# Miniprotein binders against Checkpoint protein hus1 homolog (hus1): the designs that were tried, part 33

Target 1, 271 residues: Checkpoint protein hus1 homolog (hus1), of Dictyostelium discoideum (Social amoeba) (q54nc0)
Amino acid sequence: MKFKAKISKASILLKTVQNIMKIYNECICHITPDKLRFIIQSDFNDGMQVFCEIQRSLIFENFTIESLSDNEIQFQLDLESLRRVLQSATSNGVSDIFTNLTKVRGGPVLHFIIKSGTSGTVIFQDIPIVLLTAQQMAQINEPTLPDPLVHILLPNLKNLQKVIDKMKNISDCLKIMIAMNNRLSFEVETSSGSISTFYSGLDHPQFGDHVLSPDLQATVCVDIKKFAKVLHIHQLKPSEVVLCLYERSIIVHVVLTDIMITYYLPVLIKN
Below, E stands for the ipSAE of ESMFold2; O stands for the ipSAE of OpenDDE; V2 stands for 0.75 times the mean of E and O plus 0.25 times the DockQ between their complexes.

## First folded at step 16 (miniprotein)

Design sj7 (from si7 with F17Y; at its last fold request DockQ between E and O 0.96; V2 from the best seeds 0.78)
Fold by ESMFold2, fold request of step 17:
Structure sj7 (fold): chain B 271 residues (1-271), chain A 92 residues (1-92)
Amino acid sequence: as target 1 above (271 residues)
Amino acid sequence: SEIKVTIEVGKKRIIVYVDGLTDEQLKRLMERVFEYIEKMGVREVEITVEADSPEDAERLAEIVAEILRRYGFDEIKIRPEGDTVHITARRK
């Protein structure tokens, strides 16, 4: 089993890692000939899930991968450890980062060498990993989901984040309503009433082959602190962010060039 | 502060981060580092070991010293200084 690469876009990888680690510090890293994936599966009853998919050519050069499992490798990775490696490379000015999978007594590690182009400093760092079995990998696959009840493009995320951050000081539950006539609202309950923010004129991107009736609308409640964590993704400056409501969850699809990030949040109570 | 080993060879600096490693993983990482240094052909190194406590710094320094001996460094001077241990090593 072999994995070896040079990391060419350390800054975007660092930003990605920094954002997904706000959800949970340990993830499944899945490397295929075409893609690098980060998968966070937290406690289903209390937690969020994140599926991040990056095209291999965006961040890896001089790439080699070999395994008996269709040249795919999957392992548990500590995101803080990876963040430190990437931070060292980006803080040292122009640096080259080389990585490879190494088997040693004591368990497998992901080996990193960081060479500074300016100072001549070389940094060595290993991250311990836990290789996953085929059975474990099969349980990690992102499910194919039906069409959502309703969906909408989110407004400017940085501005929305500021609104939601103020609302989370008031209530634990964020009521989200999407109407397929281009309307979106966020609401929290207070002791004396409610506070709401309304958006109109937001587009509904096409999902699959079906067009939903403009008469459709749905309302769900989610943990406001969890939803606020998702909004930090604005730091990656995504081209589109689609919010989808389902019976028991919401999904946030984040689209960038060569990167797709999908957040799953549990629904608390339908209102 | 991070737990690390800094190795100065001439004007080149090598930094090794060792947080979260087992003793076997640490030993193998340091062996890879010294394989890299061996290609430089140096006969003298200055090493600084930094840890979270004097006890941990001294333990890490002993591991480094054992690897130095394996690479032929037989003039090894170790100077503890709080959470830091300084090592100067020479070979023929």
Scores: ipSAE 0.666, ipTM 0.911, lowest interface PAE 1.1, mean pLDDT 87
Fold by OpenDDE base, fold request of step 17:
Formats: structure tokens, C-alpha cells, sequence
Structure sj7 (fold): chain B 271 residues (1-271), chain A 92 residues (1-92)
């Protein structure tokens, strides 16, 4: 087993890690010749899941991967540790970051070398990891969901974040309504009534092969704090963010150039 | 604060973060660091070990000192200072 690479887009990777780690610190990293994936697994019914996929060529240069499992490597790591490494690289200005997987006594590690182009400082850091088998990885699959009940393109995420941040102080339950006539609404209940925010004129990106009727609408409730965490992804300046509603979950699909991030949130079932 | 070893060699600085590692992992990391230093042709190093406690600092310093010896440094001075240990080492 061998993995080594130069990290060429440390800033992008840092921002990605910083956002993903808001969901959960423990992450599975899956490296293939073509893709770098970060997977956060949780109970789908009560937790959040994240599937992040990055084109390998965007992040890694001088890339080498060898394994008995189709040249794929998967391991568990602490995202905070990775964040620290990437932060160190960014804080020192323009730096070269090199990483390799090393099996050492005491367990495998990701080895990092950060060379500053300006200060002459070299940083060494190892992150302990847990190697996963191909069989274990095979059990880690993105949830297969049917076509959503409804879906819509989210408005400006930064602005939406501000709205949700205000609403989260009012209630823990966020009511989300999507109408396939280009309308999205958020609602929280107060002691005296409800506060709602409405958006119109939002696009419906094609999802699957089915065109939904414009008369179709659906409403779900989710944990507002969880939803708020997702909205931090605006920092990556995604081109499109699609919200999909299901009976028991919502999906937030983030599309960037050579990066896709999918968030899975459970729906709160009111008794 | 993160546990780290700072090695100053002339105008160059090497920082080694060691948090979260087992002793064996740490030793291996430090070996790699000193291999790097050796390639630089360095004969004198100033090392600062920073940890969260005096005990941890001392333990880490001992590991560093051991590795220094393995890489030919025979004049090693160790000066503890609270959560920090200062090491000066020379190689003939």
C-alpha cells in the first residue's frame, strides 16, 4: 500500500474540511485514482451524513496510489487534525504541502511536510489514521433515495444563513416548504405565532428523468441547528445548492467546480 | 496549545507537531525529521520542546535527546523551563 501526493489546493481543501467538520469530526477518507472522498456516517434517522467528493486532480499533484484493492485506499481520520495541518500551510503564506501514508510501529499515519516558500520554515506533522478494508468500505455507501418529493435551488446562502441564524434563536424546528412553482419558504413557530421567510423565482434543477408538476408542494420540519451548519458551505462559494425534500429526510446537494458535497438531514416527525 | 518541537538550524526553522501520536509514532516522526536535518549538513541545533505539562515536556525531550544521539549528536544540553524544554545539541 502506497499513497503520496502534493496538495496543490490547500485553501480549498481547508475550507472544505472546515465545513465538513462542523457536522462531525470523525471522517472516512476514500482515495481513488480519480477522486478524494470524505464521508461522515451517522444514523440517518437521527444524525447527519455527509458525502463529499472532490476530483483528485484538483487537490493532489504528483499523485501516487497503490493498493491491492484496485489502487484505492480508505481510512478513518480526525478532521480537526487535518484542519490543523492545512491551517499551518495556509498561515505561512504560499507553501508546499506533501503527504504520504506510512505504516509505522504504533499504527499507520498520514505524514505531512509543509514547506514555506517565504519563511524557510518546514513543518512536520503526522495524523494517526485507521485503515479500513475494502469490505468495510463496501458497506459505506451513499444512501440510495428515490426521487425527491420536491426540490429547489436555494437562494443566496450567505443571506439565507443570516435568516436562519435569526430563526434558530426562536425555535429548534424549522419548517421548510418547497413548491414546484419556484417557491421556497422557511417557518419557525413563536409563542405568539409564526415567522416565515418566502422566496420566489427559484429554479428547479432537473433531478432525475421526471418533471414534477408545478402544483406539487411538500413541507417538512428539520432541526434548525443542523440546517444552519450546512449553510456554512457558502464559504466555498458554490455555484448551485439544491434542496431536496423527502418523507423522512432532506438532502442538500452542493455543486462546485470539481467538488460535490451532499448533506443528509433527518426530518423531525411531529407526534 | 499543541505539543510541538521546534528545531532551529541557522536561519531555518523546523516545527514538528506531535499531538495525538503514540510514542512509537512520535519516535518515527522524529527520526524522519532528523533524517531531514542530516541531509542539511547541520552540526548544531537548538530545540524547543513545548508541551502541556512539565512531565510531558520532559518525556518528549528525552525522546528527542535519544534520537539526537542516534544521529551523532554527542554534546547535548537539556534545560527544562516549565512546560518547555530547551535542548542544544552539537555534532562533531
Amino acid sequence: as target 1 above (271 residues)
Amino acid sequence: SEIKVTIEVGKKRIIVYVDGLTDEQLKRLMERVFEYIEKMGVREVEITVEADSPEDAERLAEIVAEILRRYGFDEIKIRPEGDTVHITARRK
Scores: ipSAE 0.774, ipTM 0.936, lowest interface PAE 0.4, mean pLDDT 91
ESMFold2, look of step 16: ipSAE 0.605; ipTM 0.899
ESMFold2 (binder alone), look of step 16: mean pLDDT 85; pTM 0.840
OpenDDE base, look of step 16: ipSAE 0.772; ipTM 0.933
ESMFold2, fold request of step 17: ipSAE 0.619, 0.619; ipTM 0.900, 0.902
ESMFold2 (binder alone), fold request of step 17: mean pLDDT 85, 85, 85; pTM 0.842, 0.843, 0.839
OpenDDE base, fold request of step 17: ipSAE 0.774, 0.774; ipTM 0.936, 0.936

Design sj8 (from si7 with E38L R91I; at its last look DockQ between E and O 0.92; V2 from the best seeds 0.72)
Fold by OpenDDE base, look of step 16:
Structure sj8 (fold): chain B 271 residues (1-271), chain A 92 residues (1-92)
Amino acid sequence: as target 1 above (271 residues)
Amino acid sequence: SEIKVTIEVGKKRIIVFVDGLTDEQLKRLMERVFEYILKMGVREVEITVEADSPEDAERLAEIVAEILRRYGFDEIKIRPEGDTVHITARIK
């Protein structure tokens, strides 16, 4: 088993890591010849899941991977540790970052060497990892969901974040309504009533070959704090963010150039 | 504060972060570091070990010293200073 690479886009990777780690610190990393994936499973956190896919060519240069499992490697790592490495590389200007997988007594590590382009400083850092088998990885699958009940493009995320941040102080339950006539609303209940924000004129992305009727609408409730965490992704300046509502979950699908991030949040079931 | 080993080699500085590592993993990391240093043709090093406590610093310094010896350094001086340990070493 071999893996080595030069990290070419440390800043992008850092921002990605910083965002997904807000969901949970423990992450599964899956490296293939074509993709770098970060997966946060629901088993470890409060029902939230994250699937992040990055094109390998965006992040890694001088890339080598060899394994008995179709030249794929998967392992568990601490995102904070990875964040620290990437932060060290980006804090002092442009740095060359080299990484390789090393099996040592005491367990496998990802080895990092950071060479500053402006200073005579070289940083060595290892982060411990847990190697996963192909069988274990096979058990880690992105949820297969049917077509959503409704879906819509989110408005400006930065502005939305501000709205949600205010609402989160009022209630823990965020009511989300999507109408297929280009309308989205958020609502929280107060002791004296409700506070709502409404958006109109939002586009609906095409899902499959089916066009949903404009008369369709759906409403769900989710944990507002969890939803707020997702909205931090605005820092990556995604081109499009799609919100999908299901009966038991919502999906936030983030699209960037060579990066895709999907968040899965459970719907709050009112007893 | 982060536990780290700083090695001054001429005009170059090498910083080694050791967070979360087992003793064996740490030893291996330091071995790689010293291999790197030796390839640079360095024969004298000044090392600063920083930890969260004097005890941790001393333990880490002992590991570093052991590895130095293993790599042929024969003039090793160790000077503890609180949660920091200073090491100087030379190799023939």
Scores: ipSAE 0.759, ipTM 0.929, lowest interface PAE 0.4, mean pLDDT 91
Fold by ESMFold2, look of step 16:
Structure sj8 (fold): chain B 271 residues (1-271), chain A 92 residues (1-92)
Amino acid sequence: as target 1 above (271 residues)
Amino acid sequence: SEIKVTIEVGKKRIIVFVDGLTDEQLKRLMERVFEYILKMGVREVEITVEADSPEDAERLAEIVAEILRRYGFDEIKIRPEGDTVHITARIK
C-alpha cells in the first residue's frame, strides 16, 4: 500500500478541515485515484453527518496511490491533528508540503514534511491513523433518501448566521419553513409569542426533470445551535448552498469548485 | 499543548512536532529526521526539546540521545531547564 503527494492548496484544505471539525473531531478519510473524502458519521454527535468530497487534482500534485483495494485507502484520523499540520504550512509564508503514508513500529502514520521557501526551515510531523479495510469502509454509507419534500437556495449565509445567532439565545428549537413559491422562514417561540424572519424571491434549484408544485410547503424543527454550526461554512464562500427538508432530517448541500459538502441534521420530533 | 524538537544545524533549522505519537512512532520519526540531517554532512548539532512537562521533555530527550548515540555522536551534553531540555552533540 502506497500514498504519496504534494499538497498544492493547503489554505483551502485548512479552511475545509476547520469547518467540518466544528461538527465532530474524528473522521474517516478516504483517498481514491479521483477524490479525497472526509466523512463524519458518529454515534456520538447526535445524528449529525458530514460528507465532504474534494477532487484529487485540486489538492494533490505528484500523486501516487496503490493498494489491493482498487487503489483506494481509507483511515480514521483526528481532524485537529490535520488542522495543526495545515496551519504550520500556511503560517510561515510560502511552503511546500509533502505527505506520504508510512507504516512504523507502533502503527501507521501519515507523514508530513513542510519546507519553507523563505526561511530554510523544515518541519516534520506525523499523524497517527487507524487503517480501515475495504469491508469496514463498505459499512460506511451516505444515507439514501427520496426526493426532498421541499428545497430552496439559502440567502446570504453570513447575514443568515447573524440572524440565527440572535435567535439561538431565545430557544433551542428552530422552526424552518420552505414554500415552493420562493419563500423561506425561520421562527423561534417566546413565552408570549414568536419571532420570525422571512425571505422571499429565493430560487429553487432543479432536481432532475421534475418541478415541484409552487403550492408545496413543509415545516420542520431542528436544533438551532447545530444549524448555526453548519452556517459557518460561509467562510469557504460557496457558490451555492441548498437547503432540503425531509420528514426526519434536513440536508444542506454546499457547492464549490471541485468541492461538495453535504450536512445531515436530524429533525426534532415534538410531542 | 505543544511538544516539539528543534534542531539547529549551522544556519538551518529543523522542527519536529511529536504530539500524539506512541514511543515507537516517535522513535521512527526521529530516525527519519536524523537520516535527513546526516545527508548534510553534519558533525555538530544543537537541539532543544520542548514539552508540556519536565517529565515529558526528559523522556523525549532520552529518545533523541539514544538516536544520536546510534548515529555515532559520542560527545553529548544534556541540560534540563524546566519543560525544556537542551542537547548539544558532536562526533569527536
Scores: ipSAE 0.539, ipTM 0.869, lowest interface PAE 1.4, mean pLDDT 87
ESMFold2 (binder alone), look of step 16: mean pLDDT 84; pTM 0.832

## First folded at step 18 (miniprotein)

Design sk1 (at its last look DockQ between E and O 0.07; V2 from the best seeds 0.00; counts 0 for: pae E 13.2 > 1.5, pTM E .659 < .8, other shape alone 6.612 > 2.5, unsure alone 66.235 < 70, off the site)
Fold by OpenDDE base, look of step 18:
Structure sk1 (fold): chain B 271 residues (1-271), chain A 109 residues (1-109)
Amino acid sequence: as target 1 above (271 residues)
Amino acid sequence: SPERLKEYLKELAKEAGDEIVVVIEVGKKRIIVFVDGLTDEQLKALMERVFEYIEKMGVREVEITVEADSPEDAERLAEIVAEILRRYGFDEIKIRPEGDTVHITARRK
């Protein structure tokens, strides 16, 4: 098993890691010849899941991967450790970052070499990892969901984050309603009443082969703190963010150039 | 606290722009609108959306509280709100000024 690469877009990778780590620190990394995937499973973070896919060509240069498992490598890592490495590389100006898979006395590690372009300083860092088998990885699948009940493009995420940050101080339960006539609403309830925020004029992306009726609407409740964590992705300046409602979950699809991030949040079942 | 809620609503209103409507429902009949920091155009847009919402709920009686930075502004804004109420079919409108706040009660037949 061999892996080595130069990290060409450390800043993008850093921002991505900084966002997904807000969900959970432990992450599965899956490297293929074409893609770099970060996966956070539900078992670890109170039902939330994250699937992040990045085109390999965006992040890695001088890329080499060799494995008996179709040239794929899977491992678990600590995102905070990766963040620290990437932060070190980006804070000192333009640095060359190299990474490779190696084994030390303590086990397998991702080895990093950070070369400063200005000072000539070289920094070595190791991140311990847990290697996963192909069989273990096969059990980690993105949920196959049917077409959503309703879906809509989210408004400006930075502004939405400000709104939600204020609403989270009122209630833990966030009621989300999407109407297929370009309307989205958020509501929190108190003992004395409710506070609602309404958006209109939002687009509906085409989902699947079926056009949903404009008269269709659906409502779900989610944990507002969990939803707030997702909204931090605005730092990556995504081109489009789609909110999908299902009976038992909501999905937030984040689309960037050569990056796709999907968040899965459970719906709070009102008994 | 109601005061904290008020502050959050004011901040939300400032950030919402033309695309966001903030509605506080206290019971089934009372809507509180904080106008601090909103232009007249923004207020009109907000109120139009509020009334669209009210209409969908089938509400025939509404109590609206308008809060501004000054009594003069409150009165001006109340007049704007009253005009909108009339356009949406409310024929009995009572306006009660109280300092920098105006209370509006309206009924629709």
Scores: ipSAE 0.015, ipTM 0.354, lowest interface PAE 7.1, mean pLDDT 83
Fold by ESMFold2, look of step 18:
Structure sk1 (fold): chain B 271 residues (1-271), chain A 109 residues (1-109)
Amino acid sequence: as target 1 above (271 residues)
Amino acid sequence: SPERLKEYLKELAKEAGDEIVVVIEVGKKRIIVFVDGLTDEQLKALMERVFEYIEKMGVREVEITVEADSPEDAERLAEIVAEILRRYGFDEIKIRPEGDTVHITARRK
């Protein structure tokens, strides 16, 4: 089993790791010949999930991978540890970063070599990992869902984050309404009243071959603190962010050049 | 009612702009208004509807906190609120600036 590469765009990888680790610190890393994936999947009913896919050519150079499982390698790792390695390399100016899979006395590790281009200083860092078998990886399923009830492109995420951050200080439950006539609203309710914000003129990207009736509308409730965590993704400057409502979950599709991040958040059961 | 205030906010929220937080405390209840993109005239109209509702409840004492993006905006908007309070017969109005926040206490006989 063999993996080695040079990391060519450490800053975008660092920002990606920083954002997905807000959801949970442990993840599954899956490396294939054409993709790097980070997967955060809840072991509990209706928990948050994150599926992040990055094109290999975006972040790896001088790439080799060999395994008995179609040249795929999968392992659990601590995202804070990976963040620290990437931060070290990025904070010290531009450095050459090399990584490879190896084994030390304590078990398998991702080995990192960080070389300064000017000083000749070399830093070695190891991240302990837990290798997964192909059978264990096969048990990790991204949900396959039908078309959503309703969907919409989100407005400017930086501005939306500001609104949601103020609302989360008031209530734990965020009501989200999407109407297929280009409207979106967010609402929190307390025993003392309600606070709402409304958006008009937002586009609906096509799902499937059908255009949904403009009369369609749906409303769900989610944990506001979880939704607020997703909005930090604006730091990556995504080209499109699509919000989809389902009966039991919402999905946020985040599209970047050569990166796709999908967040799954459970719908709260209404009492 | 709170439902009419909610509908009024829906009509006003169509515009992008500055964020304003107005907190009104009446007894043990709070009315919290988050607004995006409102002009001074739109905020005045919103606060007039809020006070129309509060006035019908027979309230004689309110505490109001206005938080804005700057001390200048907070004080400007607090004066708008004070003008509305005077129209509804509140004659004991105290305004206390605190950075980006202005605190208003108001009483009427």
Scores: ipSAE 0.000, ipTM 0.208, lowest interface PAE 13.2, mean pLDDT 79
ESMFold2 (binder alone), look of step 18: mean pLDDT 66; pTM 0.629

Design sk2 (at its last look DockQ between E and O 0.21; V2 from the best seeds 0.00; counts 0 for: pae E 11.8 > 1.5, pTM E .664 < .8, other shape alone 5.91 > 2.5, unsure alone 67.529 < 70, off the site)
Fold by ESMFold2, look of step 18:
Structure sk2 (fold): chain B 271 residues (1-271), chain A 109 residues (1-109)
Amino acid sequence: as target 1 above (271 residues)
Amino acid sequence: SPERLKEWLKELAKELGDEIVVTIEVGKKRIIVFVDGLTDEQLKALMERVFEYIEKMGVREVEITVEADSPEDAERLAEIVAEILRRYGFDEIKIRPEGDTVHITARRK
């Protein structure tokens, strides 16, 4: 098996890793000829899942990948370790970063070479990994879901984060309502009343050929602390963030240039 | 009734069709409003309707954020809001401009 590349946009990769690791520190990294994927499974993390997909050409140059599994390579790694490598490379200004898959005395590692353009320093770092078979990877798939009950484009995430952060100090349960007439609301219950925030004039992006009736609406409850973790993605300045409600889950689709991140969060069951 | 105000604000936002954020803190007698994309007349109409209900509920604290196309527009829109606040007896009005945005907080006895 062979993987090597130069990392061309370490700062974007660092920010991406920093945000998805807020969900869980251990992930599956899946490298194909076209894409780099990071996957956090529900079994590790109270039902939350993250699927991050990055176009290869965004972050890798001088790219080589070879394997007997259709030139795909998959392994588990520690995101904090990857964050530290990328942080080191970006803290020194402009650095050249090279990575390759190799073996050391303790087993397979993802090897990094960081060359500072200013100081002339060369740093070598290894991240231990656990290789997965193609059979193991085939059992790790993004959920296939029907069309959502309702969906909406989220408002300014930085402002929304501030609202949700205040609400999470009050209650653990966040009630989310989407109406297909451009409305979104968030509500928490207290012992003395409630706090509700209402948004209007928000767009509904199209999913395929379907146009949902503007009369449709749905309400679900989610863990507010988990929802607040998702909102930190505003730091990546995404172009679109779509919230979809389902009977038993919500999905947050985060769209960036050549990056897509999908968060799955379970709906809280009443009684 | 807090529930009646919440229903009315939902209907109001639907009628205007612009981005509007309203937060109601029932136990604190406070309302927080965020507005973007309204004309002078739309903003005036919205504020008049909101403050009619605020008067009936005995609300003593209001926070309003107005986003505009320019600092000059933001200040003009803020003065519209401030005049309505004064008419409804709010005497502690703070206007904090921030580029194209104006933050207004107001309190009354």
Scores: ipSAE 0.000, ipTM 0.343, lowest interface PAE 11.8, mean pLDDT 81
Fold by OpenDDE base, look of step 18:
Structure sk2 (fold): chain B 271 residues (1-271), chain A 109 residues (1-109)
Amino acid sequence: as target 1 above (271 residues)
Amino acid sequence: SPERLKEWLKELAKELGDEIVVTIEVGKKRIIVFVDGLTDEQLKALMERVFEYIEKMGVREVEITVEADSPEDAERLAEIVAEILRRYGFDEIKIRPEGDTVHITARRK
């Protein structure tokens, strides 16, 4: 097993890591010849899941991967450790960052070499990892969901984050309503009343071959704190973010150039 | 607290403009509209969206509080609100000025 690469877009990778780590610190990393994937599973994070896919060519240069399993490598790592490495590399100006998989006395590690272009300083850092087998990775599948009940493009995420950050102090339950006539609403309820935020004029992406009726609407309730964590993705300035409602979950699909991130949140069942 | 909600709405209204409508319902009959930082157009847009929501709820009686920076502004804005209420079928409208605030009660058949 061999993996070696130069990290060409450390800043993008840092921002991505900083975002997904807000969901959960432990992450599965899956490296293929074409893609770098970060996966957070529900069993570890109270029902929240994250599937992040980055085109390999965006992040890695001078890329070499060799494995008996179709030149794929998968492992578990601590995102905070990765964040620290990337932060160190980006804070001191333009630095060359190299990474490789190696084994030390303590086990397998991701080894990092950070070379400062200005000072000539070289920093070495190791992140312990847990290697996963191909069989274990095969058990980690992105949920296959049918077409959503309703879906809509989210408004400006930065503004939405401000709204949700205020609402989270009122109630833990966030009621989300999507109407296929370009309308989205968020509501929190207390014993004394409710606070609602309404959006209109939002576009609907096309899912499959079926056009949903404009009269169709659906409402779900989710944990507002969990939803708030997702909204931090605005820092990456995504081109489009789609919110999909299902009976038992919501999906937030983030589209960036050469990056896709999908968040899965459970719906709170009204007892 | 009602005061906390009030401050929250004021801040949100200033930041988000008329593209986002924020409403607080108390007892499902009271709507508080904060005009501080809103233009007349923004207020109209806000109220229209609010009433669309009210219509869906089948509400026949509403109490609206309009807060402005001055009594004159409050009265002017109350008139705007009253006009919108009429458009949505409210025929009994009572307007009660109180300083920088106007209380509006409206009913429809």
Scores: ipSAE 0.029, ipTM 0.455, lowest interface PAE 3.1, mean pLDDT 84
ESMFold2 (binder alone), look of step 18: mean pLDDT 68; pTM 0.640

